# VH-VL binders against Protein PLASTID MOVEMENT IMPAIRED 1 (PMI1): the designs that were tried, part 1

No score or structure here was measured in a lab: all are predicted.

Target 1, 154 residues: Protein PLASTID MOVEMENT IMPAIRED 1 (PMI1), of Arabidopsis thaliana (Mouse-ear cress) (q9c8e6r131to284)
Amino acid sequence: LVRIGMQKLSCLLSVEVVAAQNLPASMNGLRLGVCVRKKETKDGAVQTMPCRVSQGSADFEETLFIKCHVYYSPANGKGSPAKFEARPFLFYLFAVDAKELEFGRHVVDLSELIQESVEKMNYEGARVRQWDMNWGLSGKAKGGELALKLGFQI
Unless a header shows other numbers, all headers, positions and changes below count from the first letter of the chain; antibody chains aren't numbered by Kabat.
F, E and O are the ipSAE of ESMFold2-Fast, ESMFold2 and OpenDDE, as the mean of both directions, binder to target and target to binder. V2 is 0.75 times the mean of E and O plus 0.25 times the DockQ between their complexes.
Where letters were taken out, [cut] stands.
Atom coordinates printed by the task and the answers are left out, and those that the model quotes come from them; centres of patches stay.

## First folded at step 2 (VH-VL)

Design a1 (from azi_c with heavy chain H101L Y104S S105Y G107S Y108G S109T P110Y; framework fv_azirkitug)
Fold by ESMFold2-Fast, scan of step 2:
Structure a1 (fold): chain C 154 residues (1-154), chain A 124 residues (1-124), chain B 107 residues (1-107)
Amino acid sequence: as target 1 above (154 residues)
Amino acid sequence: EVQLVESGGGLVQPGGSLKLSCAASGFTFSGSAMHWVRQASGKGLEWVARIRSKANSYATYYADSVKGRFTISRDDSKNMVYLQMNSLKTEDTAVYYCTRLKGSYYSGTYFDYWGQGTLVTVSS
Amino acid sequence: ETVVTQSPATLSLSPGERATLSCRASQSVSSYLAWFQQKPGQAPRLLIHDASNRATRVPARFSGSGSGTDFTLTISSLEPEDFATYFCQQYSNWPLTFGQGTKLEIK
């Protein structure tokens, strides 16, 4: 697609999947994976290798990469900053052998991370390069959390 | 073009030591987990060891059959993976392959490229 | 550990015929199953990953199917270069395990 008046930024989203932790004992032995995809399409989804829950934790320790584009309107000379079109990504934990189980879904808008990084650089002279995410899980994993670190490269 | 080139194989006496090397090119080596897989003559493949990327603190893992005797390491500045083999047994005789894990846009994490292999023979 | 068993050990066919190779896991591996081709003196070559996805530059005659514990590799019409040993591998459970191989030979 052509977007008139907008420019395209090529981005690599990195997702360091650390662990699903503090899981109920009832989840021990279950095989889990973490999926990351563009919110608007299942095409191009990336997921971790399955990891079995042991002693309340599934320690993935795997980094996922997704290449994407973010569209933006460039800054004007009158002090109006660049405006980025939303680029949401969906993250979720899943059970390999029990796909009916749902543990919650989390959305991160990559355009907001880029905007924050640009603003920090412009106003403070320092860039935010890594975002620690720690999301509470639901369903049968209630009380547990998903730990991961997000980054991007342009 | 992805290339993995193993070297360092040879004939060694039981109880001896040998260090294998794997030179990688054609991909972002520093971001990839690297593995060693072996194959005895006329037999199937056996996973031996893995070393993760810097993002995962270079975490290492070993098959029970080699744990305590083999050490996997890497040098990202040279795009090299190593396998230090100590206290070698006749059962360690095999072709040793260097391979990488690839996660893709649609999939789990699997071995996509393999080196040609280096032969290790442990015998008197 | 998850034991992976391939059958038959040897399959004798002629060029142009259809080949069907089986792989069974001792416990469910979902779709985390790969197929490799190996020719004498050569390294394994990835053919199929995630049970049914063809790897880059793999001919369309190769297809994979199955999930859970039962998997199949099909070669719709054998070419001379297809006579080789085929291995399946699960990557659902640690340690990673491979089948013992199926040797496809000319009849």
Scores: ipSAE 0.000, ipTM 0.486, lowest interface PAE 18.4, mean pLDDT 84

Design a10 (framework fv_azirkitug)
Fold by ESMFold2-Fast, scan of step 2:
Structure a10 (fold): chain C 154 residues (1-154), chain A 124 residues (1-124), chain B 107 residues (1-107)
Amino acid sequence: as target 1 above (154 residues)
Amino acid sequence: EVQLVESGGGLVQPGGSLKLSCAASGFTFSDYAMHWVRQASGKGLEWVARIRSKAYGGTTYYADSVKGRFTISRDDSKNMVYLQMNSLKTEDTAVYYCTRVYDILTGYKEFDYWGQGTLVTVSS
Amino acid sequence: ETVVTQSPATLSLSPGERATLSCRASQSVSSYLAWFQQKPGQAPRLLIHDASNRATRVPARFSGSGSGTDFTLTISSLEPEDFATYFCQQHSDWPLTFGQGTKLEIK
């Protein structure tokens, strides 16, 4: 694919997987993992090491890194802001030994996070911006939540 | 060519301290988590500690047998990883290996390259 | 912690024979299991990762299989250089744990 008039940003997405917490007692003893991938492809998917649920929580405390590119059209001198091509990432919790269990999926568009910080790209040092994410889980994990911290560097 | 070279091993008395070093070359060191694994004579392998890249988190984790006594650290500017060992016990006698893990790619290729090891002997 | 147990402790075979080495985990490790080869005086060498994937430059005669708690390393036709100690390792739970090893020795 040709991206006419667009420029490319090389980005490092960081995903600090904090915990899956407030889980039902029925989840105790299960080994959980968190997967992050580009929404359109499973190539380059990254997963945490499995973490066993104890006392209603799986405390991963692991950071995942994904190298990617985001394409954009730069701002013009007439006051039009830069426009970014969507770069959605899919996040989901999974059970290592029970892949049939689904706990919900969440999509974050990295281009939206970058656009909020596009003015900082002109600083001498690339800026890391961090977003705290806390998503409700479904299925057998309903009532629990997944806590993550997202960031990126350019 | 990927190389990991350990140094700093030797003979120490119980309660003593020793600092191991591992020099890495032939790859982008900052893309890798670094681990220490030890092996007592004629015995199996025992995982000791790991460290992520400091610039992107630098999180550390230790085996219960060494927690509170050992400290893993790294210096990405020198392509070095270290293991500071305090309050050494006779049970810590082993060959200590430095290993790497590429933590960005799917597939979890664990410990694809190892150093030659450095011998630590703790005796009275 | 997840305990990993290997069997047999020692296996005596001749070149050209098939070797089958077993590894059992105390808890399911899914497919998060690796196999290493170690020769006397040398560091371990990665052979298989994620239960069945051969590492770079590992000969096709080495194959891994299994999932959950029971895993097997197979060497289809032994070469002289294959006589070594083999370790399995789970990378499912922390701390990472290794089996006690299987020594493959020449008859």
Scores: ipSAE 0.000, ipTM 0.518, lowest interface PAE 15.6, mean pLDDT 83

Design a11 (framework fv_azirkitug)
Fold by ESMFold2-Fast, scan of step 2:
Structure a11 (fold): chain C 154 residues (1-154), chain A 126 residues (1-126), chain B 107 residues (1-107)
Amino acid sequence: as target 1 above (154 residues)
Amino acid sequence: EVQLVESGGGLVQPGGSLKLSCAASGFTFSDYAMHWVRQASGKGLEWVARIRSKAYGGTTYYADSVKGRFTISRDDSKNMVYLQMNSLKTEDTAVYYCTRAGEWLSYSGYYGMDVWGQGTLVTVSS
Amino acid sequence: ETVVTQSPATLSLSPGERATLSCRASQSVSSYLAWFQQKPGQAPRLLIHDASNRATRVPARFSGSGSGTDFTLTISSLEPEDFATYFCQQHSDWPLTFGQGTKLEIK
């Protein structure tokens, strides 16, 4: 009914949490988790099962799913591209037994990933792409990295 | 009303196969992780396998004693969880319990095993 | 794997007495420890999860404490129905592991 207004795209975001790796020896024995949430709210946050660091790595090998909506103004037939409202997600590693430790926070705007895929009409209703993410950690985990794979279905 | 009912137990020869079923009712099955726990006569509890909810990817994990021989699976449309047991050994003889665990947004990522079925007996003997 | 050890194997007490059951983990499990009650011929019943949180409909006389490697289940005043076998379970590391059990019997 409102052709000139914003439309809502329903998405299922998949976050394959691979590992926290190349961690300093001082991290061995700590239990780690990975949290994913919308940047603007703590509601609907999801997290992995705890995974203990052994020989410099915590191999989660767990996929998290988050249902979300992305708002957009569709492309007009006269050359204006679709415009998506920002949809930032916050990702961070945490220590189960030492919540005061911080290892850095990483933001991914889902709208940017969708925009990169907007011309792929043949993927309607299917997983569009997978993005490999490797983020450097900070604090006591400096020198290590968090490995994730992001994907989504429309 | 919240119930788990196991079935499929019985007598089987060493090297044989058996499939256990667990029917859930009275709760939103798809929100829960499901586990199999066994208990041999006069012995303690041994965790066997788990399968997480779809929201957590439906990932599976197995005890080393059964890895490669047992497969846990679920069918959320039927509120069922299964345990396919292959290459059975006499040491697999036990009462097998189906249990549920909540998925928490907390440290553990789950909430204990708060509902258990009545158990189904599996006897592996020649 | 994380090994969980319970003591004593058997505890003989009278109704009205206080029971203290111990559980030790081979490495730190933080607060990820559960306690279960089992009566002969029945499935286990969850009493405590995350070291100190009572499950639904569990009487207040049951309490859990501890963190790291040392945990305790306390029953402040034993009722006749409390005489059963108790198991602890760590839910910190995979695989999940149970203690060998403590049998609480009437003196």
Scores: ipSAE 0.000, ipTM 0.541, lowest interface PAE 13.3, mean pLDDT 83

Design a2 (from azi_c with heavy chain H101Q K102Y G103S Y104G G107K Y108P S109Y P110Y; framework fv_azirkitug)
Fold by ESMFold2-Fast, scan of step 2:
Structure a2 (fold): chain C 154 residues (1-154), chain A 124 residues (1-124), chain B 107 residues (1-107)
Amino acid sequence: as target 1 above (154 residues)
Amino acid sequence: EVQLVESGGGLVQPGGSLKLSCAASGFTFSGSAMHWVRQASGKGLEWVARIRSKANSYATYYADSVKGRFTISRDDSKNMVYLQMNSLKTEDTAVYYCTRQYSGSYKPYYFDYWGQGTLVTVSS
Amino acid sequence: ETVVTQSPATLSLSPGERATLSCRASQSVSSYLAWFQQKPGQAPRLLIHDASNRATRVPARFSGSGSGTDFTLTISSLEPEDFATYFCQQYSNWPLTFGQGTKLEIK
């Protein structure tokens, strides 16, 4: 991948992990964690503290921070907008005591969030500070949901 | 189990008003963006309105065909979404569906759950 | 607005046959396309999102493919309950738009 003519933007991604909720009764007692990392590497991955499922929910209420860089081509003076290189992050729920269990994996491309924020600020004004995310879970946690809030600083 | 239950549909004359309600259960309602989508008899689906969560300042969005006449609102304490319809026209005749926006990515603007719909008939 | 066009308008097939439904956008929508099934008198049901991801509780015989402007929904072997109207929806650009539907009917 050649990044000729591209500039580097330093970003701090914040992930407020709210809860895994509406979980099946069979999940009660398991200790869960949420992992956030760059899609293709575990280097720099961050995880919540373990949280035990009680009455169908694990209430993490923890914020994770990841420093990263996003590459972009600046807007040209003839009206072409800035173009951002893809920067995917992987999110997943895991069981601390049963790592063979999988509950689904979710990808968010940070470059698309940045693009949307720049468009909102330039066109509609800055009205949004966080993105509410609520993902359906699979496997043993099918029917449950993972709730989090994403934000970033440039 | 996620449930969305609409009410408030009925027969109204052109120029009249109706307020639709949608009762949500089985998920964290306060964190979800909610939409209204309508369908005229034997026709396709048309997106009508969107309301975001409190974290997004309850921002509202409307289709051009209803802008200025319809108002979407919500009451998170009751898990309710509303659609206030004013200055109704015959072309507003449709089944109105309350829908939950998917919540999982920066472009999550599709609907993973739909209510059963409520019929609005605008005729003289 | 992004115009979404489905073809054919009606597809007549028998149980056990393969169904292929097309959806075309007037401009690129990347992978931001969903498919819904609607039976008479019922609300639409989500089948596929992000062009190819099957929704929860949707049978494996349903698959989606495509990117950009051309998308396909495939039902590998039709069951009697699959005869319904299918809608695609783009969500790359505002306002959100739907195709006019493909009615899958028994031959």
Scores: ipSAE 0.000, ipTM 0.507, lowest interface PAE 13.8, mean pLDDT 84

Design a3 (from azi_c with heavy chain K102Y G103Y Y104D Y106S S109R P110G; framework fv_azirkitug)
Fold by ESMFold2-Fast, scan of step 2:
Parts: sequence; C-alpha cells; structure tokens
Structure a3 (fold): chain C 154 residues (1-154), chain A 124 residues (1-124), chain B 107 residues (1-107)
Amino acid sequence: as target 1 above (154 residues)
Amino acid sequence: EVQLVESGGGLVQPGGSLKLSCAASGFTFSGSAMHWVRQASGKGLEWVARIRSKANSYATYYADSVKGRFTISRDDSKNMVYLQMNSLKTEDTAVYYCTRHYYDSSGYRGFDYWGQGTLVTVSS
Amino acid sequence: ETVVTQSPATLSLSPGERATLSCRASQSVSSYLAWFQQKPGQAPRLLIHDASNRATRVPARFSGSGSGTDFTLTISSLEPEDFATYFCQQYSNWPLTFGQGTKLEIK
C-alpha cells in the first residue's frame, strides 16, 4: 500500500485555455478543442467548447476546472517539508471533426506545482499561483503552439 | 450548495429600462462564467448574454436581438451579476434566468444551476 | 445560427411506458449537446450533458445518446414526476441555441 501514513488534500485545478496559435493554413476552418484529464484515467476528463480556426488561430478564452486529490506526507517537527505524491495531468488539443488527427500530448504534475507554491509562498501561507504555459504542437499543427494558464486552489 | 437568486423584474413601458441582479452563493463565483437566459410565456429558452471571469478579462457576449441595448456586468466582491436593459421592446417580455457555466472533474459542464427567474413585462 | 429542432412537440404516454425524445441540429454539434427538464413555474434542470453523460442526482432511467446532428433522450420507465417539458441545447456553435421543447403529458 503506497499511501500508508499519507494524508489527502482536496484540490481544484484551473486551466485557462487562451489559444492555439500560429497554426498552418491547412488547419483553417477546423473546430478544435482542448482536453485535460488525469494521466492514469479517462474518467473525469474535461474539454473546452469547440473553437474554429480562423487565420491560424483558435481563441478559446475558456477556463476549465478539475477537482482532484493529492496525497502527501505532512511536514515533520525537524524541518522536513511536506512531500507530495505525483499527480500528473494530460493535456491535448484535438479536432472535433477529425478525431484521427493528433497534435501532441503534454503532461504537468500538479504535485510539483503545489510544492513550488508552498515553497515560494510559505511566508504568507498562500497556496494559489498561476503558471503561464506555451507548448509546441505536432502533427498537422507543427509550428503552432497551445497557450494556457494553470492554477490551483486547496 | 449552489444558489442563484434573481431580482429586479417588473412592468415597464416600451422604451423603458430595467436592471436585473443575480446573487450567487455556494461556489467560487469569481472563477465562473455567468449567463442570462430568457423564456417568453409558453415558449422555449433563448440565450441572452454571457460574461466571463476576471481570468478572461470579463469578456462579454450578446445575442443579436439585444446587442447594443443590454449590458451584462459583474461585481466579484459581492458575488453579483447584472443585466442592464435599455430601450425595452414588447418582445423582451420574458422570465429572465441567471445561470452559471461550470466544469468539474467528471466532465460535467454547461448550465448546471439556474435561479428561479424574474419576470420582465414590457407593455403599454 | 445552428437551428435545433425537437420532435415530437407533444408526447402522450402512461406511467411505466418508455419515452423517446428526438433532437436534431442543422449542422454538426459533435457531442456538445445537453438535455434539460422543466416543470411548470420552475427553472430548467440539467439532465444530460455532452450528449450521454447523466448530471448529478439524475435517476438512472434517463439516458442520452447520439452525436453529430441526431440525438435522443430516453426515459426507460416513466414515473409521475417525469411528466414535464424537455429541452435540448447545443453549445458547439455561437450563439447558444435551444430546441422548442417536447411536452411529455399523461394519457
């Protein structure tokens, strides 16, 4: 049992999906969506509403929320910080009308974001931060990028 | 528990103005897009307006039928969303509902909670 | 705009019977379709989202199916509280549009 002695933290992951941009002309007119899910399971996946590519860009401007649990070992009295079990999330762009197309997969471990937030905001006790992310796309969207902002609340 | 409570409806003459309010509780209001949807007596639902969260620069969207006459706004410090209605027409007569656009870890999204509505009657 | 059409306008059935309600979109909405139940004098209640996913606290007798332009809401065995008006809504294309409703009434 890997989780013996660990505590459970309820978290809300927020994903502000800004845009898929600098897309090839061949992508114009396609309806795109962005999917976010836990890496280990397809259950609980969330997706943006479809957004049509116009002039090389799909401007989603939509925020997605995912509730999850992160397991951790609490900080001890000898100055050892809390240790969090990995909680990876999978992000990917998809074409609503052409599901056979793949544009790459991106993984972010929420436990690493939480650890960073705890370390950098320890003085004030704040656990909410926002990270700007820009990921290069592949396949037919090669040369384009997916722009989003990640945050979480405890 | 999520609650949405509308107010501000009433009887107005054509060309008049009304401001509707919606008080939200039980969720992180500042992170949610909010919408107004209306329903005329015995008819279907019609989407009216949307306002996004601060993360999306409070972007606003309107149905063509109300564009230029209606203004949606919000006050995150009070958990309130508003609909300012100007130059009212008889065809604006409807029950106006406040609803949220929400997602969760189950992929659940869309208009999951609605207020009870507030009646707007535009008549001479 | 994407026009959403529901049929039939009225469906008369008895408790215990199976109800099948149809919703068709003028262009593909993929799986971005929701179903709502509305009782007289009340706000709409979300039943199904993303074509086939049952919303929280919605009984198992309600199910949704379909993709693209043709969608179905099925109630496997009607209970007295199920007699209401049902609306479908597409959220694939702006502006958001709703069907005109199917009224489910007791025979």
Scores: ipSAE 0.000, ipTM 0.506, lowest interface PAE 15.1, mean pLDDT 84

Design a4 (from azi_c with heavy chain H101P K102G G103Y Y104S Y106S G107W S109K P110A Y113I; framework fv_azirkitug)
Fold by ESMFold2-Fast, scan of step 2:
Structure a4 (fold): chain C 154 residues (1-154), chain A 124 residues (1-124), chain B 107 residues (1-107)
Amino acid sequence: as target 1 above (154 residues)
Amino acid sequence: EVQLVESGGGLVQPGGSLKLSCAASGFTFSGSAMHWVRQASGKGLEWVARIRSKANSYATYYADSVKGRFTISRDDSKNMVYLQMNSLKTEDTAVYYCTRPGYSSSWYKAFDIWGQGTLVTVSS
Amino acid sequence: ETVVTQSPATLSLSPGERATLSCRASQSVSSYLAWFQQKPGQAPRLLIHDASNRATRVPARFSGSGSGTDFTLTISSLEPEDFATYFCQQYSNWPLTFGQGTKLEIK
């Protein structure tokens, strides 16, 4: 897509997939994975290696990386701050051998994480580069949670 | 321009030690897991060791054939990964490759980048 | 561990012919299978990942198929540079395991 009047920022999104935890006993023995992709397209999706559920937990302890671009309008000398175009990513848990099962979907807009990091740097002199996420699961995994740590590099 | 360059191979007697090095360039090394894979002359490939990134506390994993004898480590400030090999056996004779799993698609764990390899010969 | 077996061990063909290489896993690896090409004195080169997806700069004559335990690499019309050893790798289960290779040689 053409982005008139905007600049392009090259980013590396990091997703540390910690665990799917507090899962129902009925999920023990299933092999699970976590998928991350751009919300608007299935192309370029990345996934963890499969991890088997044992005693209600699948401890992935794996980091995924996605290269992407974020478009923005730079800060205005008249006091208008930099504005970033939305860059949403979709996250979801899946079962390797039972792909029809759905456990919920979560969206994080990378542009919002970048904006927060920039604001903290400007006002507090400290840059936030890591965000802890903990999302409730649904379907057969209802009652469980997916724990992730998100970060980015420019 | 992503590349991996191994060094440190050579001839060593059984029971001896060698330390292999791998220099990485052209990608964000600190965020990537790194692996060692070996290949004996005219034989297939064997996965040897993995070290995860700092985000995963540099967790290490080893093939049963080398566990307790080999140690994988890394130095992110130098973009280096290492393999310390102790108590070497004749069956450890192989070309050792440094390799990186992919991270831009669903093939995250397929090895997409390989070094040229370094030969380790364990012989009396 | 998941044992990966390739067949045949050696395949003798002429340029222009079709090559079909097989890879079988001792247990299901879903689609988490990759194919590599290795020429004498060189490191392996990734050809196919996720059973059927071609890696960058890999010619269209290479294709992969299969899922579960049975996988195939096909080269539709052999070029002289295709005579090499081919390996498959599963990455569904730890430890990561490779097949023993299929050597493609000129008849």
Scores: ipSAE 0.000, ipTM 0.501, lowest interface PAE 15.2, mean pLDDT 84

Design a5 (framework fv_azirkitug)
Fold by ESMFold2-Fast, scan of step 2:
Structure a5 (fold): chain C 154 residues (1-154), chain A 126 residues (1-126), chain B 107 residues (1-107)
Amino acid sequence: as target 1 above (154 residues)
Amino acid sequence: EVQLVESGGGLVQPGGSLKLSCAASGFTFSGSAMHWVRQASGKGLEWVARIRSKANSYATYYADSVKGRFTISRDDSKNMVYLQMNSLKTEDTAVYYCTRGYTYKYSSGTYYMDVWGQGTLVTVSS
Amino acid sequence: ETVVTQSPATLSLSPGERATLSCRASQSVSSYLAWFQQKPGQAPRLLIHDASNRATRVPARFSGSGSGTDFTLTISSLEPEDFATYFCQQYSNWPLTFGQGTKLEIK
């Protein structure tokens, strides 16, 4: 289907994967990775290098980059603001040698980050282009958190 | 009207234990992160602990000064958040405030304290 | 931890004057900085969040500015009720940290 009346915005999403931290002692010694992909497809998925849990943390300190497009309808002369089509990304922690383990999944809609940045620019005159994310983990990693920093470039 | 009401403060001896309670009303408690912040007489504010919502697995985080001694917990059915304080030291003497952490949907690790209770005084002395 | 430093420790001014309070962070906190007002015997009251956003029911004379490591709270024309202690707080890096406070007193 052709997106009639919509324009395409090219974006570079940056994901600074800081750490999985405050993990239960039972997680020590596991090799972990973080995966980022478009929610609707595995094509173009990116992952960190494996990082071993030591003393309750896996300190990845790795930045991932994903090129993507966001579709939008521009603002009209009758006062309607620009509208962005949803562009969800899925984030999850995985164990390299224990694929049956699940630690929870988080969705971030890039269109909502763009909208928040535009709203801050209109209200405050400054763009918000970097977000600190800290998500609670589940399963064997319950009690721990995944720390990331998200950003985008147009 | 959004309101937080602390209770449970009092006088305890060094090495003792005390449990603080905070009753929340006027907002959807179960969806909010909750914090404890303390202030010693005539001193500045010190962040103590945080507990997140069920959606974030009730994740907790503590200041190094209290880690291993204090436990933050919540009971969403009663709109309550608690702070269990063990192995109390004289330097723990302070007014303890219960506060609601506000964050934007996609900045869930960054919180500012938008609602504060009246505080409850904890005195650790012999 | 991110150390937050406020200056001056005490600021003596008269009603009607402009007050400028400074807050510096030891490392970048982006725009994740809040300002609080505290009067004797009371809990802190949120004034500004995200460096420049005024909280609900806070008078227009209060404004915040800055990003990264340097932040300012400005009160354009002091009212008698504004004489209080002001604290800044960063919430970019864990643990959350507060400045030592600036006491605004009547000259």
Scores: ipSAE 0.000, ipTM 0.551, lowest interface PAE 10.6, mean pLDDT 84

Design a6 (from azi_c with heavy chain R100T H101D K102Y G103Y Y104G Y106G G107K Y108L S109Y; framework fv_azirkitug)
Fold by ESMFold2-Fast, scan of step 2:
Structure a6 (fold): chain C 154 residues (1-154), chain A 124 residues (1-124), chain B 107 residues (1-107)
Amino acid sequence: as target 1 above (154 residues)
Amino acid sequence: EVQLVESGGGLVQPGGSLKLSCAASGFTFSGSAMHWVRQASGKGLEWVARIRSKANSYATYYADSVKGRFTISRDDSKNMVYLQMNSLKTEDTAVYYCTTDYYGSGKLYPFDYWGQGTLVTVSS
Amino acid sequence: ETVVTQSPATLSLSPGERATLSCRASQSVSSYLAWFQQKPGQAPRLLIHDASNRATRVPARFSGSGSGTDFTLTISSLEPEDFATYFCQQYSNWPLTFGQGTKLEIK
């Protein structure tokens, strides 16, 4: 099919969910969770344990793991590095007891993180890279942010 | 609002050296990959060098035609990118542009911002 | 490397006419192809990205089409300011490569 001539990489995505912080006072007392899934399907979605907002912060301090596959075209000589098929993941904050609330959705393409790491490995050896991410929240959580760290293993 | 301003071009003899500078403003420079692209008089564009952001360990890449002779570097505290050119050849004569794929940060995108260019002439 | 070839090298037309410029890549670049306009003494200006998406402030008379290896830039009715050199760029494969350019000149 469309993947003829492409190779398959088995990847483990790690998501260290640090905190949702600088939240409005109206959010205090809500139980929050963070969900991570492949953008196109709910299969294999993972979630943090619920964490209650106290003094404008929900400190999750939990790491989530998702196994997935990424398809790519191998590097060809010195002219072109490997090219990866897009592999987007969706991240979002949710309220356990008020699921109608929306706080924004954030997409990260795993293939871009892999390409970045492969480019570095081409010049220097590296096993795992970690990316600090801070995303602004919306809706009732406007003004707050979600902090997490992404990493992966191939 | 986004501006890229090149400087440092001039006349140099074959085998000589020049260092080009590019001052960036109006965008998040530290998070962006920066490139040098050159154009010989009446000719097409040629990508020369790339330097990635700190998040990507300042990884550098070069066209085969300049590899081993040119070095790209950056100083995020000053919003500057540089191109150190050594062992210059007559075929390096071109207008050198500083450019970025800023809107493409994290995805594939073409060069969307360009400086005015600085002329490098390598002649005996 | 992915070689990008433009044709024709020079295209001589009159204002009001339709211009069709071609760009061919030596291997598939999917839709990761852009078109630039360059006037004498100026830096290139992005016109089209992702094969067919018009950039900000680019007039509707400019359109792009194609995918894979064959791409076309069309200017439906030439204005005097459109006479310039046009370059295509593939950004699917590293190193990034450009066509040699098509010069659009007045008859």
Scores: ipSAE 0.000, ipTM 0.469, lowest interface PAE 17.7, mean pLDDT 82

